# VH-VL binders against Acetyl-coenzyme A thioesterase (ACOT12): the designs that were tried, part 30

Target 1, 210 residues: Acetyl-coenzyme A thioesterase (ACOT12), of Homo sapiens (Human) (q8wyk0r340to549)
Amino acid sequence: CIHWDISKQASLSDSNVEALKKLAAKRGWEVTSTVEKIKIYTLEEHDVLSVWVEKHVGSPAHLAYRLLSDFTKRPLWDPHFVSCEVIDWVSEDDQLYHITCPILNDDKPKDLVVLVSRRKPLKDGNTYTVAVKSVILPSVPPSPQYIRSEIICAGFLIHAIDSNSCIVSYFNHMSASILPYFAGNLGGWSKSIEETAASCIQFLENPPDD
Short names: E, the ipSAE of ESMFold2; O, the ipSAE of OpenDDE; V2, 0.75 times the mean of E and O plus 0.25 times the DockQ between their complexes.

## First folded at step 29 (VH-VL; framework fv_socazolimab)

Design o2 (from n3 with light chain D34Y; at its last read DockQ between E and O 0.89; V2 from the best seeds 0.82)
Fold by OpenDDE, fold request of step 31:
Parts: structure tokens; C-alpha cells; sequence
Structure o2 (fold): chain C 210 residues (1-210), chain A 121 residues (1-121), chain B 109 residues (1-109)
């Protein structure tokens, strides 16, 4: 996990975006599931399991970009998030968040401190980026109330198909520690991903009023 | 029919730049990675780089980093490869090729006809 | 100099079987990445003949691919005159960089 350094906030934010692009560009993705508007890919490497969730969304890419880059809204559609609070607005396109999660198998809920970096398409491109990674922020130290968790590399690549539709690709580079969990309940895991993806699509196609 | 059609032959001076185009048809352009592979006379195949239009991500072989630029225009389903600071050693046939990323195999199932680039003083 | 090593040339008689090897390392073939094979006739673009252990539609079942350890193999059975061409193996490494073999010239006797 990277220590947040305000003096390097620009480079750290750019690195966040580049990390997501690198993940997306990896080879060897295998289709795990195809359900309606959702396609799930997995990539298993030596010490990591990465997931790629492709969602076909009937909303403009710029709208999806705006909604997905605002993590305060993520609890509205992602059951894995209880709260997302802005810690610091680093720049117009970079924000630090404190995230809390529901209690699962542990006695304590998990929390995270993440950097979210969003970027609009380059030049004449059609792809928006929302990159996420955990950072160490001294002002938000671990608490005994939570188990501090970590997102290594995750985010969304939002590709415009036309003026009213887009493909939202979610990526998550997960540690090998989660592999045993998946091995025990791969079907349930896939179903959970599908449900979350469906919820995401529903949210994007029917956004709540601000 | 799925095909890649490349631009015509080029003759360039050392130090100049060349830009080769690769027009795709018969499939959804954005979903497939386009790679550029060159072949010097009597030599083997050499990967130069690629672009994933859907993600707007370009990657380059280390050998060509800083000298090659790969772009894609989705509106015309065309990929481009620009190579600068040309040398005589850059004389080769340049191929574009479609990567089967969706299959997970990452093979090149469709190739362009090749563009001959000759660099000579 | 190629990341993958192929014999420079192989030969076989009509109707016979030939095998072309492609040797990599733990960073590519040995890492478990797929190996693909291409056929190239003089003055033509390469054609995909084998991806992993599969044949594209239209490719003769005389062509087959296998892999063990750091080495992949292309086998051509029932050798025909039109099989005379250059053959290249291809994979990628741990940095997701595509790599090619040096190519093998197959001569049909």
C-alpha cells in the first residue's frame, strides 16, 4: 500500500490511472460467466486473482462516468459498501475516501482508505477512466472498530458505444488470499458479482435525483 | 468478411517518419486489440506494439518505446502506426493483426496484407 | 535472438509427418501461456494455424499443436507440397509482451 504524499499527489493519481490501464491490458482473461448484459472474466496468476466485469449499459458514457466516479453514491447500488465519505478533494478529478463495509465473517467490519482518480477520454477517445487504490493516510489511521482492508488496483473503464449507451468494465486486482474463499463457493461468488453488476446497471440506467 | 486492409508502400529517408494505416471491417472494431508486427527482409516476425480501442490503451515493445505511436480511430475502424526517426534497419513489411483477446488465447487470427516500408538515403 | 527458439529448417517427404519445436522459458511458455502457430508462404502474410491446441476453421486437421514444459510443438501429418512454408510460434511473456520464434523453414521433399 502506498503512503499518501501531498507533494506527490499528481504523480500518485496518475499512477493510479496507469495501474488500472495496465490491469485492463493484461492478457489471459478467461470468460467465467455470460448473463444477459453482464460478462465476467477472470485472470488467475501466481499470487493474484483478477476479475473483469463487463456491463452493457443503456446510458451515456459521460453520465456513467459522473455517477461511478462519485463514490458517495456507491452504497446505493453496491451492497459491499456501507458508507463512502470524502476525506479530501485532492483535485477536481482526484478524491480520497474513507469506506466502510458490512460485517461478513469477521466480528468487525472492514474499512478502507482509497484514492479515486477519474479521467475523461484523451483527445478523440471514447473511454472514461475511474481508478481506485488504497493509500495510507496518516490522518486516518486504522481503528479498533474496523479491520483495515486494501484495494490493490480497481476501477472502471467506460467506453461509449453511442450517445445513449456504453460498456462499463469493472476491474479488480485481488490478492491470492481470496482464492480459498472462491474455491469454496465459486458459484456463489459469480452470482454475487452478477447481482452487483445488475444493480450497477440498474443504478446507471435509472439514476437517483440529486 | 473479416479483414484488415493496410495502406500502400512507403519510401522514406532516414530520420523521417512513416505512418501506416490499418482499416478493419467485418467485426466490432473496438473489441479487438490491433497489433503491429514487422518483418525485415529474410527475417522473422517482430511485435512492435498494440492498441485496445475499447480501452484506448496502447502498449509498446521496449525496443520501440519513444519511437512508435499506435492510435485508433473508431469512427473509421482504422488503426495507425507511426514510426519516427527512421533508420535503414526499419526497412520491413509492417503487418497489422487482430488479437483474439475475447477468447483468452491472445492469438492473431486476422492479418493485414502488409505494408512495405523502405528506408534509404 | 528471438525469445522463442525454433529450428532454422526442417524437411519431410510427401505423406510423412514432421514436428517443429518451439522452446521458450519460464517467463513465457513455461509460465503456462498459450502458444500459437502461424504459416507463412513467400510474399504473403502469416496465417494462424494453431491457437493453443485448437485449429481455426478451415485449417486442415493435419496440423496439431502441443506443449510440455517450456517447449511447444507443431506437428504436420500427411505432409503435402503446399505445406512448404515458414512456420512461426508465438506467445507472450510475464510482462504481456508478445514474443515470436525465429521461424522454421519447412521443405517438402
Amino acid sequence: as target 1 above (210 residues)
Amino acid sequence: EVQLVESGAEVKKPGSSVKVSCKASGYTFSRYEISWVRQAPGQGLEWMGSIIPMFDIANYAQKFQGRVTITADESTSTAYMELSSLRSEDTAVYYCARDTRESGYDAFDIWGQGTTVTVSS
Amino acid sequence: QSALTQPASVSGSLGQSVTISCTGSSSNIGAGYYVHWYQQHPGKAPNLMIYGSNRPSGVSNRFSGSKSGNTASLTISGLQAEDEADYYCQSYDSSDTYVFGGGTKLTVL
Scores: ipSAE 0.930, ipTM 0.958, lowest interface PAE 0.5, mean pLDDT 95
Fold by ESMFold2, last read:
Structure o2 (fold): chain C 210 residues (1-210), chain A 121 residues (1-121), chain B 109 residues (1-109)
Amino acid sequence: as target 1 above (210 residues)
Amino acid sequence: EVQLVESGAEVKKPGSSVKVSCKASGYTFSRYEISWVRQAPGQGLEWMGSIIPMFDIANYAQKFQGRVTITADESTSTAYMELSSLRSEDTAVYYCARDTRESGYDAFDIWGQGTTVTVSS
Amino acid sequence: QSALTQPASVSGSLGQSVTISCTGSSSNIGAGYYVHWYQQHPGKAPNLMIYGSNRPSGVSNRFSGSKSGNTASLTISGLQAEDEADYYCQSYDSSDTYVFGGGTKLTVL
């Protein structure tokens, strides 16, 4: 877990993005599910399971990037998120959010404090980046109402195919604290991931009016 | 037919740069990692770096960090490798090679024909 | 120096079998990464012969690969004159790099 420090905002932002890129570039990703428009990969390292969900979306990449980088809209499509509230609008490319999750079984609900860092493609590039990582923020300490959880590394790489379509790749390097949230059985877990991916596609193809 | 076709041989002076192209055909270019591997005369194979076009992620061997740049142009299905500050030790055949990350094996299943780069003063 | 160690040369008679070894470390072969084998004839690009324990389509079943611990092996049975070439093993390293062996010259007697 990294401590948030505004004086190091640029390096923390770059580190967030680089962690996502390193996860995406890892070797050994194995396909575990292929359904129309959705492909799911897993990567097992020691006791950590990472996932890569590839989605084919009929939406311009720049629009998908705008929608997915705005976590206040995340609860509209992702049932794993109850609320996403901005703590600090740090910069154009970096925002701090407090996230709450639904109750699972009889356990207390989980919450998260995350840094969301985003990047547009470089000149002539076709890939947008939205990186997410938990940070420790003294002004938002753990609350007795929630179990403070951690996202080690997660996010989206959004690849433009043409002016009206893109591939959205979601990555998540899971920790033990968030694992029960994504279902226990791997087979049932795959179905839950597919349903969330389908919801994401529908949201991106039918965006809310601003 | 899946193939990789590289640009022609180059003769360069020390201190200059070379940029080798690798044109892909017969498959979806963006989904496959392209690596660059060189072979000095009479020597073995040496991995230099790679690019994953779909994610726009390049990785480099430590030895070449700072001297090599690997890029991809999806509109022409072409990968590029540029090596700067050339020395006589950089005289080699430079290969591009394709690798399927989705298989989990990460083997180089298709190779370009090789580009001979000669650095001499 | 190469991260994977191969003998500099091996030889075998027509019709016999030869085995080429490839030894790595706990950061590559020992970490469970696959080992792949390439054949290279003089003046030609390398050609994939074995990936993990599998053969690509069109590669003779005389070629087989295996791995145990930090060591991988390529076995060529029924040795033919055309098998005379350089052979390279290749794997992945936990330093996020691809690594090659130094190469083995196979001579068919």
Scores: ipSAE 0.650, ipTM 0.836, lowest interface PAE 1.5, mean pLDDT 88
ESMFold2, look of step 29: ipSAE 0.626; ipTM 0.826
ESMFold2 (binder alone), look of step 29: mean pLDDT 92; pTM 0.936
OpenDDE, look of step 29: ipSAE 0.917; ipTM 0.949
ESMFold2, look of step 30: ipSAE 0.642; ipTM 0.832
ESMFold2 (binder alone), look of step 30: mean pLDDT 92; pTM 0.939
OpenDDE, look of step 30: ipSAE 0.915; ipTM 0.947
ESMFold2, fold request of step 31: ipSAE 0.594, 0.574, 0.611; ipTM 0.820, 0.813, 0.826
ESMFold2 (binder alone), fold request of step 31: mean pLDDT 92, 92, 92; pTM 0.938, 0.941, 0.940
OpenDDE, fold request of step 31: ipSAE 0.929, 0.929; ipTM 0.957, 0.957
ESMFold2, last read: ipSAE 0.578, 0.648; ipTM 0.808, 0.833
ESMFold2 (binder alone), last read: mean pLDDT 92, 92, 92; pTM 0.937, 0.937, 0.941
OpenDDE, last read: ipSAE 0.896, 0.929, 0.928; ipTM 0.943, 0.958, 0.957

Design o3 (from n3 with heavy chain S103K; at its last fold request DockQ between E and O 0.71; V2 from the best seeds 0.79)
Fold by OpenDDE, fold request of step 31:
Structure o3 (fold): chain C 210 residues (1-210), chain A 121 residues (1-121), chain B 109 residues (1-109)
Amino acid sequence: as target 1 above (210 residues)
Amino acid sequence: EVQLVESGAEVKKPGSSVKVSCKASGYTFSRYEISWVRQAPGQGLEWMGSIIPMFDIANYAQKFQGRVTITADESTSTAYMELSSLRSEDTAVYYCARDTREKGYDAFDIWGQGTTVTVSS
Amino acid sequence: QSALTQPASVSGSLGQSVTISCTGSSSNIGAGYDVHWYQQHPGKAPNLMIYGSNRPSGVSNRFSGSKSGNTASLTISGLQAEDEADYYCQSYDSSDTYVFGGGTKLTVL
């Protein structure tokens, strides 16, 4: 986990985006599941399991980009998020969030401090980027109320297909520590991913009023 | 029919730049990574870099980093490779090739016809 | 110079079988990446002949690929005159780069 340094905020934010791109460009993705508009890929490496969830969405890419880059809205469709509060607006396209999660197997809920970096397509490009990674922020130290968790590298690549549809690809570089959990309940894990993806699609295709 | 059609031969001076195009047809352009591979006269194949149009992610061989730029225009299903600061050693046939990531493996199943780039003073 | 090592040349008589080796390292073939093979006739673009141990549609069953450890092999059985060409192996490297062999010139006697 990287220490947040305001003097390097631009570099850290760019690195966040580049990390996601590198993850997406990795080799060896294997199809794990295909259900309707959702395709799940997994990549198993040494000490790392990564997931790629491809979602076909009947919504403009720019709208999906706007909605997904606002993490305050994530609890509306992702059950793994209880709250997402903006800590700081680093820039127009970079934000720090404090995230809380529901209680699972532990007695205490998890929380996270993350940097969210969004980027519009390049000049001739059609892909939006929303990159996420955990950072260490001195102003938000770990609390006894929460188990501080970490997102190594995650985010969304949103590719415009046409003016009214896009492919939303979610990536998550997960630690090896979660592998035993998945091995014990791979079907449940996949189902959970599918359900979350479906919820995401539903949210994007039927966004709530602001 | 799936095919890649490259632009015509180029003759360039040292220090100049060349931009080669590769037009794809017969498949969903955005779903397949396009690589650029060159071959100097009498030499082997050398990978230069690639682009994943769907993600708009380009990757480059270390040897060419900072000197090569690979782009893709989905509206025309065309990939581009621009090589700057040309040297005589850059004289080669430049191929674009489709990667089979979409099919679940990483081979080049479709190749362009090649573009001859000659660098001479 | 090439990341993968191939013999410079191999020869065989009509109807015979030949094998072309491709030796890599722990960072590519040995890392578990598949090896693919291409045929290239003079003045032509390479043609995919083998991906891993599989043949693309339209490729003769005389071509087969195998891999063991850091070495991959292309076997061509029942050699025909048209098999005379350059052959390249290709894989991926842990440095996130595609790698090619130096190429092997096959002469059919």
Scores: ipSAE 0.901, ipTM 0.945, lowest interface PAE 0.5, mean pLDDT 94
Fold by ESMFold2, look of step 29:
Structure o3 (fold): chain C 210 residues (1-210), chain A 121 residues (1-121), chain B 109 residues (1-109)
Amino acid sequence: as target 1 above (210 residues)
Amino acid sequence: EVQLVESGAEVKKPGSSVKVSCKASGYTFSRYEISWVRQAPGQGLEWMGSIIPMFDIANYAQKFQGRVTITADESTSTAYMELSSLRSEDTAVYYCARDTREKGYDAFDIWGQGTTVTVSS
Amino acid sequence: QSALTQPASVSGSLGQSVTISCTGSSSNIGAGYDVHWYQQHPGKAPNLMIYGSNRPSGVSNRFSGSKSGNTASLTISGLQAEDEADYYCQSYDSSDTYVFGGGTKLTVL
């Protein structure tokens, strides 16, 4: 697992972004669902299942970027997140968060400590990046109240179509421990992903007043 | 009709650079990967690198890393490949080609007509 | 960088069948990635003939592709004069790159 180290801030930030881009650029993505504004792809490699959820959103890309990079707002639309609290404002483009998740079955709830790294498009580009991965942070060790869990590589690539619309692509590199279960129940899992994606679209098109 | 149309032939001196354009039409430019493939006279096909415009991600073959830059301009639906520090071995026909990146369909289904680049003193 | 290996040339008579092989490694064909086939006539761009085991619309059913282990094959039945061309196989490599075979010149006798 990656240990957070402030002396390596820039390289860890760049590595986070590059891991997401490398995942997105892989070939062999398989379409598993196409409904309305949502398209779901999967990629199975050895012991890893990765997911790509493409959403067509009637919102400017820069607004979607600001909303999706602010993980304190994630629980407003994503039922997999109960709370997201900032641990450290590392830089303008990097923040550390503590995330708690809903109880599944009768187990303790899960938590996460993540680095969120974001990038605006290059001067001639149209794509925003929000990359997420778990880090080990000595000041926030595992707690007996939670099962410390891990995001290997996840995030959003947000592509401007025009001044009022964008395509939001969510990627998640799932850990190997879930592959046998999700492979056997992918159909029900696909429906849950579609519902979360629809909620994301509604949130981005109708953001809360602030 | 889906088309890729490349810029015209170029004659270059060793040590210079060349930038070849590839104009796409008949499909949504940003959604497909554009690869650059070259072919030296009498030789086979050699993949150089690619760009995915929707994600703004370029990828390069190790042989060309550091000498090639691939970009895309979505406003004109045009991909570009720039190769620097040219040498006589870079004399080739340069193709752009499109692929879907989907499982079982990551083939190059549409090709440009090719751009001949001649490197001579 | 791991090149796919093809015979340099093959030949066949009109009306006969030929098979062109394409052998890769565990990082490409052996990893389960599909193999695609292109036909190139002199002075022209390559043309997709087979993707995996499928044919694009408009490609004759005389062309077929198969794969087993580290080796893919292109079979052309009922050879015609217009089939005389160079043929390339291509696959995906675990290094996140595309790889081509060296090409096979098909001569129709």
Scores: ipSAE 0.733, ipTM 0.856, lowest interface PAE 1.1, mean pLDDT 88
ESMFold2 (binder alone), look of step 29: mean pLDDT 92; pTM 0.938
OpenDDE, look of step 29: ipSAE 0.889; ipTM 0.941
ESMFold2, fold request of step 31: ipSAE 0.700, 0.700, 0.723; ipTM 0.847, 0.844, 0.857
ESMFold2 (binder alone), fold request of step 31: mean pLDDT 92, 91, 92; pTM 0.941, 0.936, 0.938
OpenDDE, fold request of step 31: ipSAE 0.899, 0.899; ipTM 0.943, 0.944

Design o4 (from n3 with heavy chain T100V S103T; at its last look DockQ between E and O 0.80; V2 from the best seeds 0.77)
Fold by ESMFold2, look of step 29:
Structure o4 (fold): chain C 210 residues (1-210), chain A 121 residues (1-121), chain B 109 residues (1-109)
Amino acid sequence: as target 1 above (210 residues)
Amino acid sequence: EVQLVESGAEVKKPGSSVKVSCKASGYTFSRYEISWVRQAPGQGLEWMGSIIPMFDIANYAQKFQGRVTITADESTSTAYMELSSLRSEDTAVYYCARDVRETGYDAFDIWGQGTTVTVSS
Amino acid sequence: QSALTQPASVSGSLGQSVTISCTGSSSNIGAGYDVHWYQQHPGKAPNLMIYGSNRPSGVSNRFSGSKSGNTASLTISGLQAEDEADYYCQSYDSSDTYVFGGGTKLTVL
């Protein structure tokens, strides 16, 4: 896991975004499920299963970007997140969050400290980026109430189709500490991911007022 | 029908740049990777780089890093490859090709007709 | 030199079978990466004939591909005059590059 260092903020932010893009560009993604608005791909590497969940959303891409980059709203649609609190706003494009997750089996609940880095499209581009990676932050050390866990590389690539719709691609290169949320046979695992994706679509198409 | 149609032949001087276009039709342009592959006279095939339009991600072979820029315009379903600081060794036929990455097989299933670029003094 | 080695030429009679070999190394074919085959007629772009052990839709079942260890093979049965072309094998390398064979000219006698 990398150590957060404000003097290296720009390079850590760029590295976060680059890691997500490298994951998305990998070869060997295989389709494992196709349901109406949701397509699920997997990529198996050693002890890790990477997931790509593609969602067709009837909402403008810039709105989806604003909603998905604000992790304080993540628990409204994602049952894997109990709370998401901002530790530091850092910049307009980078925020540090403390995240708590629900109990899995009899294990202690898990928590995370993450850097969220976001990017609007380049000039004439159509793709928004929200990248997420765990960092070590001395001011928020592991606590006895939680098992400090790690996101290696995760995030969203949001592709504008037209002014009223977009494709939201979620990627997650899962660590062993997070795998139990997605582990299991393909039938149960795929259905759980499909339900979370459907919740995401509903949230993006019917957002809270702001 | 699925097609890739490239721009016409070019004759260039050393030190200049060339920009080849590749117009796609018959499929959803944003969902497929476009690669650029060249073939010098009497030689084999050489991969230069690619773009994934849906993600706006371009990748380049190390040999061409810094000289090649690959872009895509979704509104016209067109990919572009620009090669700068041309040398006589860059004389080749330049192909664009569609990469079937979604199936776990990274093969080039559709090719453009090729664009001849001649670099001479 | 090409990372994948092919014979410079092969020949066969109408109606017979030929096999074109493609030999790589432990960093490409030997690492388990798929091998793809392309047919190129003079003055034309390459056409995909085989990807891994599969045929694209519309490619004759006379074409088949296999591999073992560091070597892949393209077999063409029932040779026809139109099979006369250059054939290239292609794979992926652990150095994150695509690698091609130098090509094999097939002559139909």
Scores: ipSAE 0.654, ipTM 0.816, lowest interface PAE 1.4, mean pLDDT 87
Fold by OpenDDE, look of step 29:
Structure o4 (fold): chain C 210 residues (1-210), chain A 121 residues (1-121), chain B 109 residues (1-109)
Amino acid sequence: as target 1 above (210 residues)
Amino acid sequence: EVQLVESGAEVKKPGSSVKVSCKASGYTFSRYEISWVRQAPGQGLEWMGSIIPMFDIANYAQKFQGRVTITADESTSTAYMELSSLRSEDTAVYYCARDVRETGYDAFDIWGQGTTVTVSS
Amino acid sequence: QSALTQPASVSGSLGQSVTISCTGSSSNIGAGYDVHWYQQHPGKAPNLMIYGSNRPSGVSNRFSGSKSGNTASLTISGLQAEDEADYYCQSYDSSDTYVFGGGTKLTVL
């Protein structure tokens, strides 16, 4: 996990974005599940399992980008998040969040400190980026109330299809410690991912008035 | 019919730049990765880089980093490869090729006809 | 200088079988990445003949691919005159790059 340094915020944020792009560009993605508007890919590497969830969404890409990059809204559609609070607005496109999770099989709930870096398409491009990774922030040390968890590399690539629809691709470079977030074994894992993806689609297509 | 059609032959001076185009048709352009592969006279195939239009991600072989730029225009279903600071050893046929990513394989199933670039003083 | 090594040339008589080898390393073929094969006639673009162990539609069943350890092989059975061409193997590297063999010229006698 990377130590947060405000003097290197630009470099750290760019690295966050690049890490997501590298993950998305990896070889060997295999289709695991295909449902109506959701496609799940998996990539198995040495001691690492990565997931790619593709969602067809009836919403403008810029709207999806705005909604997904605001992690304070994530608890509204993702049951794996209880709260997401902004710790610091590092820049217009980079934010630090403190996240808490529900109690699963552990006695204590998990928490995370993450950097979220968002980027609009370059020039005439059609793809938005929302990159996520854990950082070590001295002002938010681990607490005995939580088990400090870690996101190695995750995020969204949002590709505009037309003015009213887009493809939202979620990526997560998962370690063994993150797999439990999807509650269950491999069989239940895919179903849980599908349910979360469906909830995400519903949220994006029917955004709250706030 | 799925096909890739490349731009015409180029003759360039050393130190100049060349930009080759590759127009795709017959399939959803954004969902397939386009690679650029060159072949010098009497030599083998050499991968230069690629672009995934859907993700707007371009990757480059280390040999060409800083000198090659690969872009994609989804509105015209066209990929571009620009090579700068041209040298005589850049004389080659340049191919664009489609990667079959969705099959789980990273093979090139469709190729352009090739663009001959000649660099000479 | 190619990451994958192929023999410069192979030859076979009409109706016979030939095998072209493609030797990589632990960073590509040995790492478990698939190997693909292309046929190229003079003045033409390459054609995909084998991807992994699969054959694209329209490709003769005389072409087959296999892989073991760091080496992949293309076998062409029942050689015909039109099989005379250059053949290239291709894979992927742990450094996140596509890699090609140096190519093999097949002569049909």
Scores: ipSAE 0.876, ipTM 0.937, lowest interface PAE 0.5, mean pLDDT 94
ESMFold2 (binder alone), look of step 29: mean pLDDT 92; pTM 0.937

